VHH binders against BTB/POZ and TAZ domain-containing protein 3 (BT3). Designs and how they scored, part 8

Target 1, 364 residues: BTB/POZ and TAZ domain-containing protein 3 (BT3), of Arabidopsis thaliana (Mouse-ear cress) (q9syl0)
Amino acid sequence: MSSSTKNIPKPPPLPCITYQRFQSSTRKPSSLMRLVPKEALETWDKLFKEGSGADTYVETDNKSHFPAHSSVLAAASPVIATLLNQSRDKNGNTYLKIHGVPCEAVYMFIRFLYSSCYEEEEMKKFVLHLLVLSHCYSVPSLKRLCVEILDQGWINKENVIDVLQLARNCDVTRICFVCLSMVIKDFKSVSSTEGWKVMKRSNPLLEQELIEAVIESDSRKQERRRKLEEREVYLQLYEAMEALVHICREGCGTIGPRDKALKGSHTVCKFPACKGLEGALRHFLGCKSRASCSHCKRMWQLLQLHSCICDDSNSCKVSLCWNFKEKMKKLSKKEQSKWRLLVENIIRARNSLGPFSSRSSGLI

## First folded at step 20 (VHH)

Design N3 (from M7 with Y53F)
Fold by OpenDDE, last read:
Parts: structure tokens; sequence; C-alpha cells
Structure N3 (fold): chain B 364 residues (1-364), chain A 120 residues (1-120)
């Protein structure tokens, strides 16, 4: 007796949440442009409520019979069409049995199939029932509406895990993402809920998936932060290089070009890094222990960096630019590559500021 | 084998209280939504209360809202219904129901039931 191990298909991997920054365009609740005139909806709603010309009925667990039109139901759902056909008796009569759900939910469901009319409070009350019904009977329009309602603040920390499981069972990817996002956003609170505790016991694979998603999200955040910090450093280096060139070519403050008298121009320097760099240069020029001084070492590195960026070292007014450029030619390929990479990163950082990023000097 | 065993029913005066219990066995209790369903004599089934896997969400019919409370103890595989302010109209057979596999909130399985009679 060969135990056919039913290969339970592995659940599809959670889609990689490419956090496309959905810019929350405050889209004003787009006036659901009623594609259908109100009068038409009222007519269909009236038809449902009055049951005039009904040729079939919907049966619920409470033995209630809702008169219905087989043509309308069949048009609204292919599943219902099939069920109606299967129910056909010798006299040609049909019926639809919807069991296992509250009669009120069934009423709302059938009403929706006619007119798409609903009461908002009732929809919120029965949203999970209607989601499941829409899934089981293949009514995509109702399913979409349920998803919209669920996405509008219906989900909270207490129900998020239960809703996630339900959404997975109903193949509602959007709600799965919403729930996942909530878990990631507030993992501490959600993981402390009874929902999490129960899920951990009943579905340990789901727990693992959620934990992995949280870890990945945190890793991404950290990496993003690191990149931003790096970018800032590169921008600072760029500004320092600009200031260095300005000081050496035009002079700034107390330091000027070797070949020209410092014209005391009281003009406000446009280079934010000049003040700091001037001080550093002054120190460098006066330091008696340059070889052991950390400040001097930094200045040497800046001068070397400049030489790597400078296209015209022969005419450059920056001190030691030519010397460093010659020295760089003698460096190992590995070292040259490191400097090249640094320069590339600085240039990349610069180019990312776009033409208009006037760093407003916060003078005011 | 799947079993749902209801208990706690009985005779009570109007305005009284009862607590129903349902002992579940033969399935992973915490993986299913549960419900209380009642059936008055000669009438159909009424879903009066529902609860999700962990109890993160509950549903109540308007007929019992504010008076009845559904809860579950997953460690004990037990579903509860606290019934307060009972009325003669609450007289019915009360059933514990289990949701279908893969379709939460569609209830297909019910127990043997426990009779609740509210009479002066």
Amino acid sequence: as target 1 above (364 residues)
Amino acid sequence: QLQLVESGGGLVQPGGSLRLSCAASGFTFDSYAMAWVRQPHGKGLEYIAQITFSGGWTYYSDSVKGRFTISRDNAKNTLYLQMNSLKPEDTAMYYCAKSSTGTPFIFQYKGQGTQVTVSS
C-alpha cells in the first residue's frame, strides 16, 4: 500500500516587497466616479429587493429563501452559474445554497451581485465574510471592494496576524503586503499579541517568513543609512577640495596664493568649507611635528586627494599637487585603484546634488 | 476524529446568565475560526457569534450584541460563550461550529449542541 505523499506545493515565496516609495499622493478620495447612473443602481437594487420575476432562490442556513434571478446571478459569477446549472431539477427549477455564513452576509453578497449597493457600516461588519464569499464564488469586484475597506484602517495590531492568514487563504496579495508592512513597522507590538503567539504554534513557517522579512527590512534600512552617511562624507570631501582650490588660487582669510598679495577682499566667501580648511592649512604650515600630527596627516591626505582629482597639475596652484601626482604614478596598482574609487565616489556624490541644490548657508 | 462537545446549557430565568463551553478535539483548534450557532425550535440556524484564530476579531449578530461574549482558550482547545441578560427569545439549541479548511468564516462542522431554555 504505497503511501502517495501528496506533494503539498510549497507556498510561493512572499513577493520581495520592492518598497517602491508609494508617494502617498494624498489622492483625495477619488470620488468613485459612479460609472453607473444612480437611477440604474436604484433600479437594480429595487429588482433585488422586490424579487419581481424571480426564477430561482438563494437558500441560507436559517432556511430563508431570497428570490433571485438566475440570469443575473449567473452573469455575476461563473461559479454561481455552474452551481445553478447543477441544481436544475426535472422541471427546470434551480436554486443556490449558501451555507456556513450569516444570513445577513449572504443577503449583502447577493444584493451586491445585482446593484453593487451596500451600507458602509454593514460592509465593515461583514468585510471578512464578504471577502471569503467573493473569493469562493469568483466575484473580483466585491473582492476589490473588500480589499479597499481592509486597507482603510480596518486592520490593527490585534487582528493583523489573523487577517494575514485569511488573506493568504483567499489569495489577497495586497492585504498580505499591508499586514506584512504593519508587522515590519511595529514588530515589537505585533509579536506580543495573542495573534502572534497562536500563529507561532499553528504556522511556524509563517513566523519564520515574517521574522526574515523584518530582518531583511532592518538590514535594508541600515544599509541605506550607511550609504547616506558615506555620501555625506564624500560631499564634505568635495567641498573641502573646492575650498582648497579657492584658497590656493584666490586666497581666503589669512591664506593666499604664493605668488600674489592677499587682496583683503571683505567679500563673504561662498565656500562653506573655507573657514575650517583655512584653519587646517594654517596649522599645517606652522606645525613643527608634521610627521606625528594627526591634523597634518589629514591635510596630506586632502592634498593627495586633490592631486588625484586635478586635471592640470603642472599649472595647479595647490601646493604639492604635481609632487603627489608623480608619487601616485609610483604607487601599486591596488593603491591607485583605491584612490580612483574614492575619486569616483566623490564625483558621484557631487553629481547627485543636482544643479539646484544651493546649500542655503543657514545665516538667518 | 473531529469532535465538538458543547456543554453549559440548561434552564434559566429571564435576565439570567449562562456560560457555554465547547471542547474541541481531533483537529488543530488554533488554526480555525470558531462560531456559536443557535437553532430555535422549528427555525433555521442563526450565527450569533464568531471568533478568529486568536480572537483578534469577533463578530456578533444584532440579536445578541452587547449581551453575549465569545472567547477561546487555545491552550485548552475550548470555545466559550458568555450569555448575559438572557431572554425567552434566546431559547434554542446552541452549537459550536468549526470553519472549513482553507475557507475561514465558512462554517461546516458543528457539534451535538446544548439546549438553552429561558423561561419564567
Scores: ipSAE 0.839, ipTM 0.970, lowest interface PAE 0.5, mean pLDDT 87
Fold by ESMFold2, fold request of step 22:
Structure N3 (fold): chain B 364 residues (1-364), chain A 120 residues (1-120)
Amino acid sequence: as target 1 above (364 residues)
Amino acid sequence: QLQLVESGGGLVQPGGSLRLSCAASGFTFDSYAMAWVRQPHGKGLEYIAQITFSGGWTYYSDSVKGRFTISRDNAKNTLYLQMNSLKPEDTAMYYCAKSSTGTPFIFQYKGQGTQVTVSS
């Protein structure tokens, strides 16, 4: 029973309501920003549970009521403010009717409006109900909290399509992206689910959107794989060039210039391509038809490639370097550009290696 | 035009089983979450089980969890509730409910329901 509006007690406004709601759904603020005191949250949670000074109530399907404070509800939700203004029961009191959901979900929803307090396991149990309620009543802080919970492993291949359709209807872009990513990563598994089959029948435009996204992603993945394979070839060429220079200057293992002492096959070499290059060099040195031999082509290519990079015409120890520099000068501009581009690609591939790259880390 | 027709209720002894069915027509069944709601005589409504569009997720109230199983056959436009280990407390009128357009977990029922009575 109400007294006049002049004397009707109201609960205190919730301190820092906006601040608490943002923190519940967002990243933690820095230590330089004030936080909501625990005592303030506990005070509003106590007021919610006890209902002291309530001037309205919330009605659920199971005919239960719980007391509420219209100023708190209206401040938390513009939709609720409108609904309270339009409602009157038999006694002329305002009320908020929330039907069609379990009463436990309503309890958690209203409690959140007061204090942002919740029990974590109950929140996970009712997250879909609370997401929909937060959307219907325009409570963005609760919506953000529900999104965080869904993003923490709640979504799986069996429910992803159902969750995607709910997220689109509630305009939850982050969850839509999470669901789309799961579809793209494991399309074969997801497309075989009952969720996909149901969506195909009921929402063929969404199916088309998802299929187009998968095709685009596969095209980009194929292009990335192709580039990685190409980069690996460039790195092998670079290593072969370094090994060639090393062998020609210092010798390595059982092969090298006649004026250097060779250390034999047991020697540890820091140039990874030396062992493989040894065979190609032995063939090259013994081949009677080097100019026309298809097996010798790699050595000719390495010599040409070295000559494109080498600045040291007069003291270079790599055999035929000078000859290939002169040959390079006689090539057409198009042919010179092809060699220069190849050199640029090789150097670019080498320079893209950081301390954590696949070749430097050994995780290839 | 929208119709939800519940069937499969009856009298059963404690510990027994029943299977409820709900035939849906007049709307695109696949596009809606569905639920079973019960009303004991003289009491309010209890949302006991819910199922998403394809069945990718289900919800059960604590009062029935582990004993009841909700399922749907979208090809037949039919919702089911398998009720095992029935108790006298399960005595109620059972309704199937469709989610509202655009709000997949706000449910409305329109059928006449089917009575389940659990008694020795």
Scores: ipSAE 0.758, ipTM 0.918, lowest interface PAE 1.1, mean pLDDT 81
Fold by ESMFold2, look of step 21:
Structure N3 (fold): chain B 364 residues (1-364), chain A 120 residues (1-120)
Amino acid sequence: as target 1 above (364 residues)
Amino acid sequence: QLQLVESGGGLVQPGGSLRLSCAASGFTFDSYAMAWVRQPHGKGLEYIAQITFSGGWTYYSDSVKGRFTISRDNAKNTLYLQMNSLKPEDTAMYYCAKSSTGTPFIFQYKGQGTQVTVSS
């Protein structure tokens, strides 16, 4: 003897979807279907399409209803669970009413709740409707899919402001960032669009936020440029000091110690600053008013800088190294701090070079 | 009071054109997405065209894509539908719809609508 109510099986639960992040060098798969057996997805998709055992329905604005399973809908969305629990039509049936959107978008939304199945071109067509539905019914997996689609070339300068406002309403920070980046990158182009004009009228606080972001981005770019220029100066000073040591020990070009043979300009020197330093050193050696000459001042400063870094004044071949070490001791605390800070910055810039840099150190 | 007033409907021969207008009042027009919805006699509603706040993005149903153009004039608080290459299947009552507060692309209509009849 069979019993009709005792023999009715409960609908099976949806499969648990587990995302495993690989720590390997392989890229993460982009398709949700690769993370779940295809047969499981196809089974739930067939249940949705066939409607066998449906105990509720979805009502749309056109005169069509389609059957649904309350346990599937409630498991997929706590908002839908509440709405179904509160609903009753005149016949006592539960239902889910989704009005105000095209029925095709409702179909795709409910299908996704069952099986995560979708047609790619139709998903792109309805992505904004589905994003809003996923937000309203609290379906994070669909929201993430909509975000992926929007992030892959859907947003342009003509729609970026409208999309930004929608993304803020749906709390989609990734799309807000994408839109903001486009505003910052192409500010003149975007600020001339109809979207900007409408936003200026309807949402002036957002306009102020965007303008502040553009200004801050320009300030950060200027600071990065300033720091790069400063680092370049420090590296040039380091290279000049290396060249000075090289010239004083070995000679280079047409200048060097009197006990070394000089080979002229035909040899290739591996110290990049030698050619420039040769001229400055030649002027320095021949200048009759070194103490007051502005051209010699730079050479005096280079010698002082070397003396601050040099560990070996007793055997150092750089002229006057010891004299400048003693001069440093007699400077005010303020002047000593200036030189020490400069030395720290030069060493920091040199130490930031990798072993594969074109500016690799010529050791001593 | 919030009002959406549709106009521009009428009788037209197949292949003809009409321009529908929707005058909006009682709310901040440019803060809402807008839509055109139609209801053929004895049938349900069809969302045929939608437009974002500034017009930066539009949607058209397959039944009207390429023939109809939605537009808005935010300075005049007016929504438009240019209807070209009209077919007998386009015969319907046409309504203007405003998005729900805080939820773009979920629409409600409230006007009396304007009748479009395409007949030879």
Scores: ipSAE 0.752, ipTM 0.918, lowest interface PAE 1.2, mean pLDDT 81

Design N3 (from M7 with Y53F)
Fold by OpenDDE, look of step 20:
Structure N3 (fold): chain B 364 residues (1-364), chain A 120 residues (1-120)
Amino acid sequence: as target 1 above (364 residues)
Amino acid sequence: QLQLVESGGGLVQPGGSLRLSCAASGFTFDSYAMAWVRQPHGKGLEYIAQITFSGGWTYYSDSVKGRFTISRDNAKNTLYLQMNSLKPEDTAMYYCAKSSTGTPFIFQYKGQGTQVTVSS
């Protein structure tokens, strides 16, 4: 008796959240509804409400019968079409039984199949029922509407885990992503909910998936932060280098080229780093312990960095530019590569600001 | 075997309160949405309250809204219905219902029910 272990196909992996910035085009749901004349909707709604010419009926658990038109229902749902055909008796009569759901939800469901008309408050009330019905009976338009409603603030920390599970069962990927995003955004709060506790017990695989998603998200955030910080450092270095060149070529504040009288021009320096660099240069020039001084070391590094970027070292007014350039030629290939990489990163960072990123010097 | 056993029904005066319980067994209770359904004599089934897996969301019919409270204890595999301000119209057989596998909020399984009678 060979126990054929039915290979239950593994649920497809959670789609890698390629954060394609779905620009939520806030397309106001209003535009698509505008294409159908109101009179047409009213006509269909009237047909539903009055049941004139009904050739079938919908039965609910409360023994209510809604007169319906088999052709309309069959056109709206292939599943319902099949069910109606299966229900056909010897006399050609058909019926649709929708059990296990509140009668009101069934009424809304059937009404929607006719005219797509609904009451907003009722839709919010029965959104989960209608989602499931739309899924079971293959009504994509209703399913989309339910998804829109759920995406408009219906989900909260208390119900997010339950809604996530429901959305998974109904193959509603959009809502799964919304729920996941909520979990990631506020993991601390969501993980403390009864929803999380219950899910942990009932579906430990889902817990693991969610935790992994949170970890991954945090890792990405950290990486992004690190890159931004690095970029900032490179930009600061660039600014410092520009200031250095400015000071050495034109003079700034109390420091300038030896061959030029410092024009006391009270002109506001355009280089934000000049003030700081002026101090550093003064220190550097006066320091008796340059070899052991951390400030001097930094200045040396900046001068060396400048030499790596400077194209005209022979005519450069930056002190020691030529000397450093010659020294760089004598460095190991590994060290040369490090400096090249640094220069590339600085240039890349600068280029990333685009032509318009005038760092508004916040005049505080 | 799947079992739903309702208890807590009885005779109560108008304005009184009852607490119904449903003991669930034979399935993973916390993996299913649960509901209370009532059936007045000679009438059909009315879904009066529903609760999601963890109770993160609840539904109430307009007929019981503000008076009845559905809750669940997943550790005890028990569903509850607190009924306050009972009215004669609340007289019915009350059933605990379990959602179908794979289709939450479609309730196909019911218990044997407990009778609630509201009478002066």
Scores: ipSAE 0.830, ipTM 0.966, lowest interface PAE 0.5, mean pLDDT 87
Fold by OpenDDE, fold request of step 22:
Structure N3 (fold): chain B 364 residues (1-364), chain A 120 residues (1-120)
Amino acid sequence: as target 1 above (364 residues)
Amino acid sequence: QLQLVESGGGLVQPGGSLRLSCAASGFTFDSYAMAWVRQPHGKGLEYIAQITFSGGWTYYSDSVKGRFTISRDNAKNTLYLQMNSLKPEDTAMYYCAKSSTGTPFIFQYKGQGTQVTVSS
């Protein structure tokens, strides 16, 4: 068994990819504006295809020999440069053996080293081979191209786990993240695939990592939802308070200031919560069982909340504002803190509304 | 010790079908991409089909595309090649190949092979 000296460079050890949140700079795939004139590319492509002046050759498993230029290959890859030097015979002849991959992939690889020319369909067909070759032979430009192709819808639920493993082996962090994102986005579908089942068996640590990532993502999503819901509640409270002030100061609908006749202002009320609050106030004013009534209790809370926010309680037209303000001074520090926190949250929610939000900022 | 044992080769008429099997041992089969490679007499090696760890992706050479199907049973540590519509040009020694550690889709290990002869 002739130990054919495996001229394939050993891939570097797998980095422990701590999935730091790569902010996917959505750099639009910069249309690789071919900064190189077309004529130049054609010249290099012609040189490759014709092999004129070739001083070396690339050998594949099918015994095909591609004439090549050692200077071009060496310039394109430091690994290839080293391999060519190592292959030098007594006559000064060099060769590059690329075995273990389809001849077509090797052809594409070598062509790329000359002119960066490729056929799109062939690139899609051989993208995994070319990714590995680009990694092994340290050709970053090709590696980038492969990554771009993989990121353009080449990965699906059936191959995502396999591609993830390959990407990890080739230190392609971007594709690892893409795959992870796909897993997170549709864990149910991906986890049912043969890829997942095989991975679970062959690499249980990877499974664990992926599951943890999914759990974390879900947790973050839930937390975000919770915060949004809370924010909405605070905004509603804010709107209710604004409506309350409006009704008490200016009057709205059937309810107005105690000291003034309701001038039938036919002006369209700008306060979204006004209609609901008017009803609530009407109930509150007519309710005979205020102490046991849940609606009245809510109104009391709103009035109390208003008093906490109101800076002019002495002149305030909101009913009981002054009374509640005085009562609040007598509350325990703990209770005061609770109300303060609520006010802060409401103010924070309000302030989160951009300057263009139609929500009236009239209270503070 | 790593072993790849091909079987299922034989004599078949043009248009016939054959199913090759490769029994793998001595390594974690499901952790490697696998391939079928053939070598016609006096010619070099041709990669005709490749399959990823789980079979999530497959590659076929144009020469066999639409006629051959590569598959794997990871529970049985077995690689298969279903060959349909066989042609005289398909006559070759067929090898099962294993990818290198850390370099998927670079195939460095092959079995002893099984002879496929397509003749009228």
Scores: ipSAE 0.838, ipTM 0.971, lowest interface PAE 0.5, mean pLDDT 87
Fold by OpenDDE, fold request of step 22:
Structure N3 (fold): chain B 364 residues (1-364), chain A 120 residues (1-120)
Amino acid sequence: as target 1 above (364 residues)
Amino acid sequence: QLQLVESGGGLVQPGGSLRLSCAASGFTFDSYAMAWVRQPHGKGLEYIAQITFSGGWTYYSDSVKGRFTISRDNAKNTLYLQMNSLKPEDTAMYYCAKSSTGTPFIFQYKGQGTQVTVSS
C-alpha cells in the first residue's frame, strides 16, 4: 500500500521586499463606486433583497435559504457557476450550499455578488470570513475590498501573526507584506504576543522567515546609517579644507595670509567651517606640544589631506602644502593608496551634494 | 483520528453560568481556527463564537456578545466557552468545530456536542 505522499507544493518564498515606497494613494474606496450610478446599485440591491424571479437558492448551516439568481451568481464567480451546474437536478433546479461560515457572512457575500453593497461595520466584523470566501469562490473584487479594509488599521500587534498566516493561506501578498512590515517595525512587541508563541510552535519555518526578514531589515538600516555617517564625515572634511584654503588665501577672523592685512570682521564668511577651523588653527599656531596634542594631530592630517587634493602645491598659500606633497611621494604605496581612497571618498561625497545643499553643515 | 469531545453542558437556571470545554485530538490544534456552534432543537446551526490560531482575534454572534467568552489553551489542546447570564434561548446542543485545512474560518468538523438546558 504505497502511501502517495501528496506533495503539497511548498508556498513560494516570500518575495524579497524591495521597499518600493508604495505611496498609498489614499484613494477613498468611494472612487470605484463613482462609476456606477447609485440607482443601478440600488436596483441590484433591491433585486437581491426581494429575490424576485429567483431561480435558485443559497443554503447556509442555519437552514436559511436565500433566494438567488443563478445567472447573477454564475456571472460573479466562475467557481459558483461550476457548483451551480454540478448541483443541477433532473428538473433543472440548482442550489448553492455555503457551509462552515456564519449565515450573516454568507448573506453579505451573496449581497456583494449582486450590488457590491455592504455596511462598513459589518465588513469589519466579517472581513476574515469574506476574505476566505472571496478566495474560495474566486471573487477578486471582494478580495480587494477585504485587503483594503485589512490595510486600514484592522491589523494590530495581537492579531498580526494570525492574519499573516491567513493571508498566506489565501494568497494575499499585499497583506503578507503589511504584516511583515509590522513585524519588522516592532519586532519586540510582536514577538512577545501569543500569536508569535503559537506560530513558533505550529510553524517554525514561518518564524525563521520572519526572523531572517527582521535581521535583514536591520542590517540594511544599519548599513544605510553607516553610509550616511561616513558621507557626513567626508563632507565635513571637504568643508574644512575649503575653509582652510579660504583662511590661508583671504583671511578670516583673526587668521590670514602674512602678506595681507586682515580685513575687519564685517564681511559675512560664506564658509560654514571657517569659525571652527579658525579656532583650530589658532590652537595649532600657539600649541607648545604639537607632537602630543590630539588637536594638532588633526590639523596635521587636514593639512596633509589638503596637499593630496591640491593641484598647485607650488603656489599654494596653504601652509606646508608643498612640504606635505613631497612627503607623500616618499610614503609607502599602501599609505599612498589610503590617502588616495580618502580623497576619492571626499570628492564623491561632495559631488553627491546637489547644487543647493551647501548651507547648513553646523560643525560639531 | 480527528476527535472533538465537548463537555461541561447541563441544566442551569436562568442567569446562571456554565463553562464548556472541548478536548481536541488527532490534529495540530494550534494550526486551526476553532468555533463554538449551537443547534437549538428543530433549528439549524448557529456560529456563536470563533477564535483564531492564537486567540488574536475573536468573533461573537450578536446573540451571545457580552455574555459568552471563547478561549483556547493550545498547550492542552482545549477550547473553552465561558457562558454567563444564561437565558432560556441559549438552550441548545453545543458543538466544538474545527476549521478546514487551508481555509481558516470555514468550519467542517464538529464534535458530538454537549447539551445545555437553561430552565427554571
Scores: ipSAE 0.838, ipTM 0.970, lowest interface PAE 0.5, mean pLDDT 87

Design N3 (from M7 with Y53F)
Fold by ESMFold2, last read:
Structure N3 (fold): chain B 364 residues (1-364), chain A 120 residues (1-120)
Amino acid sequence: as target 1 above (364 residues)
Amino acid sequence: QLQLVESGGGLVQPGGSLRLSCAASGFTFDSYAMAWVRQPHGKGLEYIAQITFSGGWTYYSDSVKGRFTISRDNAKNTLYLQMNSLKPEDTAMYYCAKSSTGTPFIFQYKGQGTQVTVSS
């Protein structure tokens, strides 16, 4: 028997908006923002549980009816407001019929509309039912709460595809992204699950969407890795060229101009590439078949590269610089373009160094 | 065209086991969540177990949790309920239920049912 009386006190403002903002935020609330007192929530929860002054009821499949207040339900859900206005039982009372779900989920749904109160363990148990109910009845605060619960470790590789399909049906973009991220991160494991196999049979367009997303994500990661590796190579080439100029102008250790080469320097060399280049240069100077030696090839390439960058055609201290400048002019257009592009990339990599590592700043 | 045909019910002693089956036809089985629903004589419906499309998530009512196991074989279009440690209060008509299109946890369609009776 539902109550036929309509003597209900004027309810306080629904706490769910204020409660939801506080619950969903990790930032400290501003002192200017309203917080919902616990006593207000308890008052609305008590009204729900006691049902005093109820003017309608909620019907479930379990043939149970429980009393409710049409003003509370209508304020919480515009869909429920319409349904109540259109309903009449045999005695002329309004009602809300919720069938096809466990009565416990209906109880939790209605309780949330009153007070936003819930037991966390029960919410986790019924989170999918409540997500669907929140969608069907347009209750965005409950939908957001269900999303928060799902996002806190509820989703795993065994259920991610089932959850993704549910989230698409309920237009829950946040959960769709969480699921997609999990698919991308662990594609091999997720694609071998029963959920993937079922989706492949029942929704092949979704499978194609997921595969394309994985491929695009992998492409971006590969491009970033390629660019980083490439930049490191260009910087090493630039450092080698700096060391070459240093050796040719000033000498380093036993290699360089005769007056510099005769002295044992106590000054540590500030050019990290110098020791490696010293060995390559020593091999180059002593090699009997320099023109055809594969070990000398790197030295030939470094000299050619320097000649492409060097401003000074007649005063350069780097040996053979002029010769390589003339050799560059005799290359095909295709080969010249190849060297020019390499030079451009090396300069671009050099220019992205911070001011702390500039090699050129100490010579002024 | 849509058909849900339950089988495997019968008379068992307390503590016994049964395995219910539901043969589904007339729809794409693996696109829908499925459920077992029971109705004791003279009582309303109780949604006792539910399973998502692939079985990635299951639900059990407190009355059966730990004793019953829902499963599905999508290749055979068949839903199962393994019922262990049966009690007299499990006596009911058991129905296989299919979710609505687009709402995977609203179960509108049920079959003819199969009777389970638990008595010494």
Scores: ipSAE 0.754, ipTM 0.917, lowest interface PAE 1.2, mean pLDDT 81
Fold by OpenDDE, last read:
Structure N3 (fold): chain B 364 residues (1-364), chain A 120 residues (1-120)
Amino acid sequence: as target 1 above (364 residues)
Amino acid sequence: QLQLVESGGGLVQPGGSLRLSCAASGFTFDSYAMAWVRQPHGKGLEYIAQITFSGGWTYYSDSVKGRFTISRDNAKNTLYLQMNSLKPEDTAMYYCAKSSTGTPFIFQYKGQGTQVTVSS
């Protein structure tokens, strides 16, 4: 008697979790707006409960028999349709045997096939059984409901690894992702659970996959952070340059153009970087060791950067703008490219600030 | 060969306690959900307790909830059922059951069973 070990195909590798930001739209658990009138549901539920006109029955391990309608069951599941047909005796009688699960779960399952009615607490209690039944008997509507229930806080750190394995076996990708997300969010806690320890022994490949996912997630987070920090630096540079132009053209605080009287200290400056830059400029103007001074070096770099961005260096009131622009022409192509790239990055960072960022575009 | 060997059954007074054990062999024990199933004389099978691979989740029937505890030692390939506050209605043959390959929580394999009798 050749035990045909049905080669259950190995579940496909976990898809590379492109973390599309599922914006958790806090959509209120959309009460599955039962598009079906209540009266219709009650009618079908009554039909199930009363068993009137039943032409078949469902048998459980408890030897309980639920009267059923073959047409309803066959319509609800192609697998059940096939099973009913196979069970047909010489008299035309059919039966469905559902073994290996609690009779209560079977009752709920069959009831669902009629009316989609269920008790919430019972669904939570039997959600894993019903998930498996929905998978085995190809009932997508029930499977979706089970997935929704599982996604609504049913999964915790203690059961997440077990649920993940079950979800993989039932081809429930959504729950796999939920579980994976939980692992990634709290790897320390989850990895200390019995679920993890058992999985490590029983399925080392899954462990490896999960660890890799965690590493990748962390790497992405780090990269994102780095990019944000870089962006911030570029924005600061931009603000500094704007402040520089403002100070040189209009004056701010104690520093202003040579040809204009400093408007009294009481004018509220709109440029956030002016205060800091004013101090830096004051230092720069008074420093006797400019060549060796780190602060002066930074100011030189800022002035050079300005010259790279300035379109009108001939009329520019920023000191040395024209000189730096001429100097830049004499730089190596490699150096010129570096400055160009820096300018591009600054402009990109600026442009990433949506139109509503009140940062006055003073650099026309 | 797959084997499930139940032990620990016996005669106990009402209100007493009993601990059942199931020794599993011939398969990767920690890769399967396990269950305890009982069969009273002349009645069908009742799934009274179930446990996932690591024990991260358990199920109990209402008939035994609060009195029975299912647990597993994966290092020993052993399933346990602690039964407290036993009642005459708990008299049955108790079976250890293994889930099917690829279909957790569908139980197809059971042991030879151990008899539990609760009587005064």
Scores: ipSAE 0.840, ipTM 0.971, lowest interface PAE 0.5, mean pLDDT 87

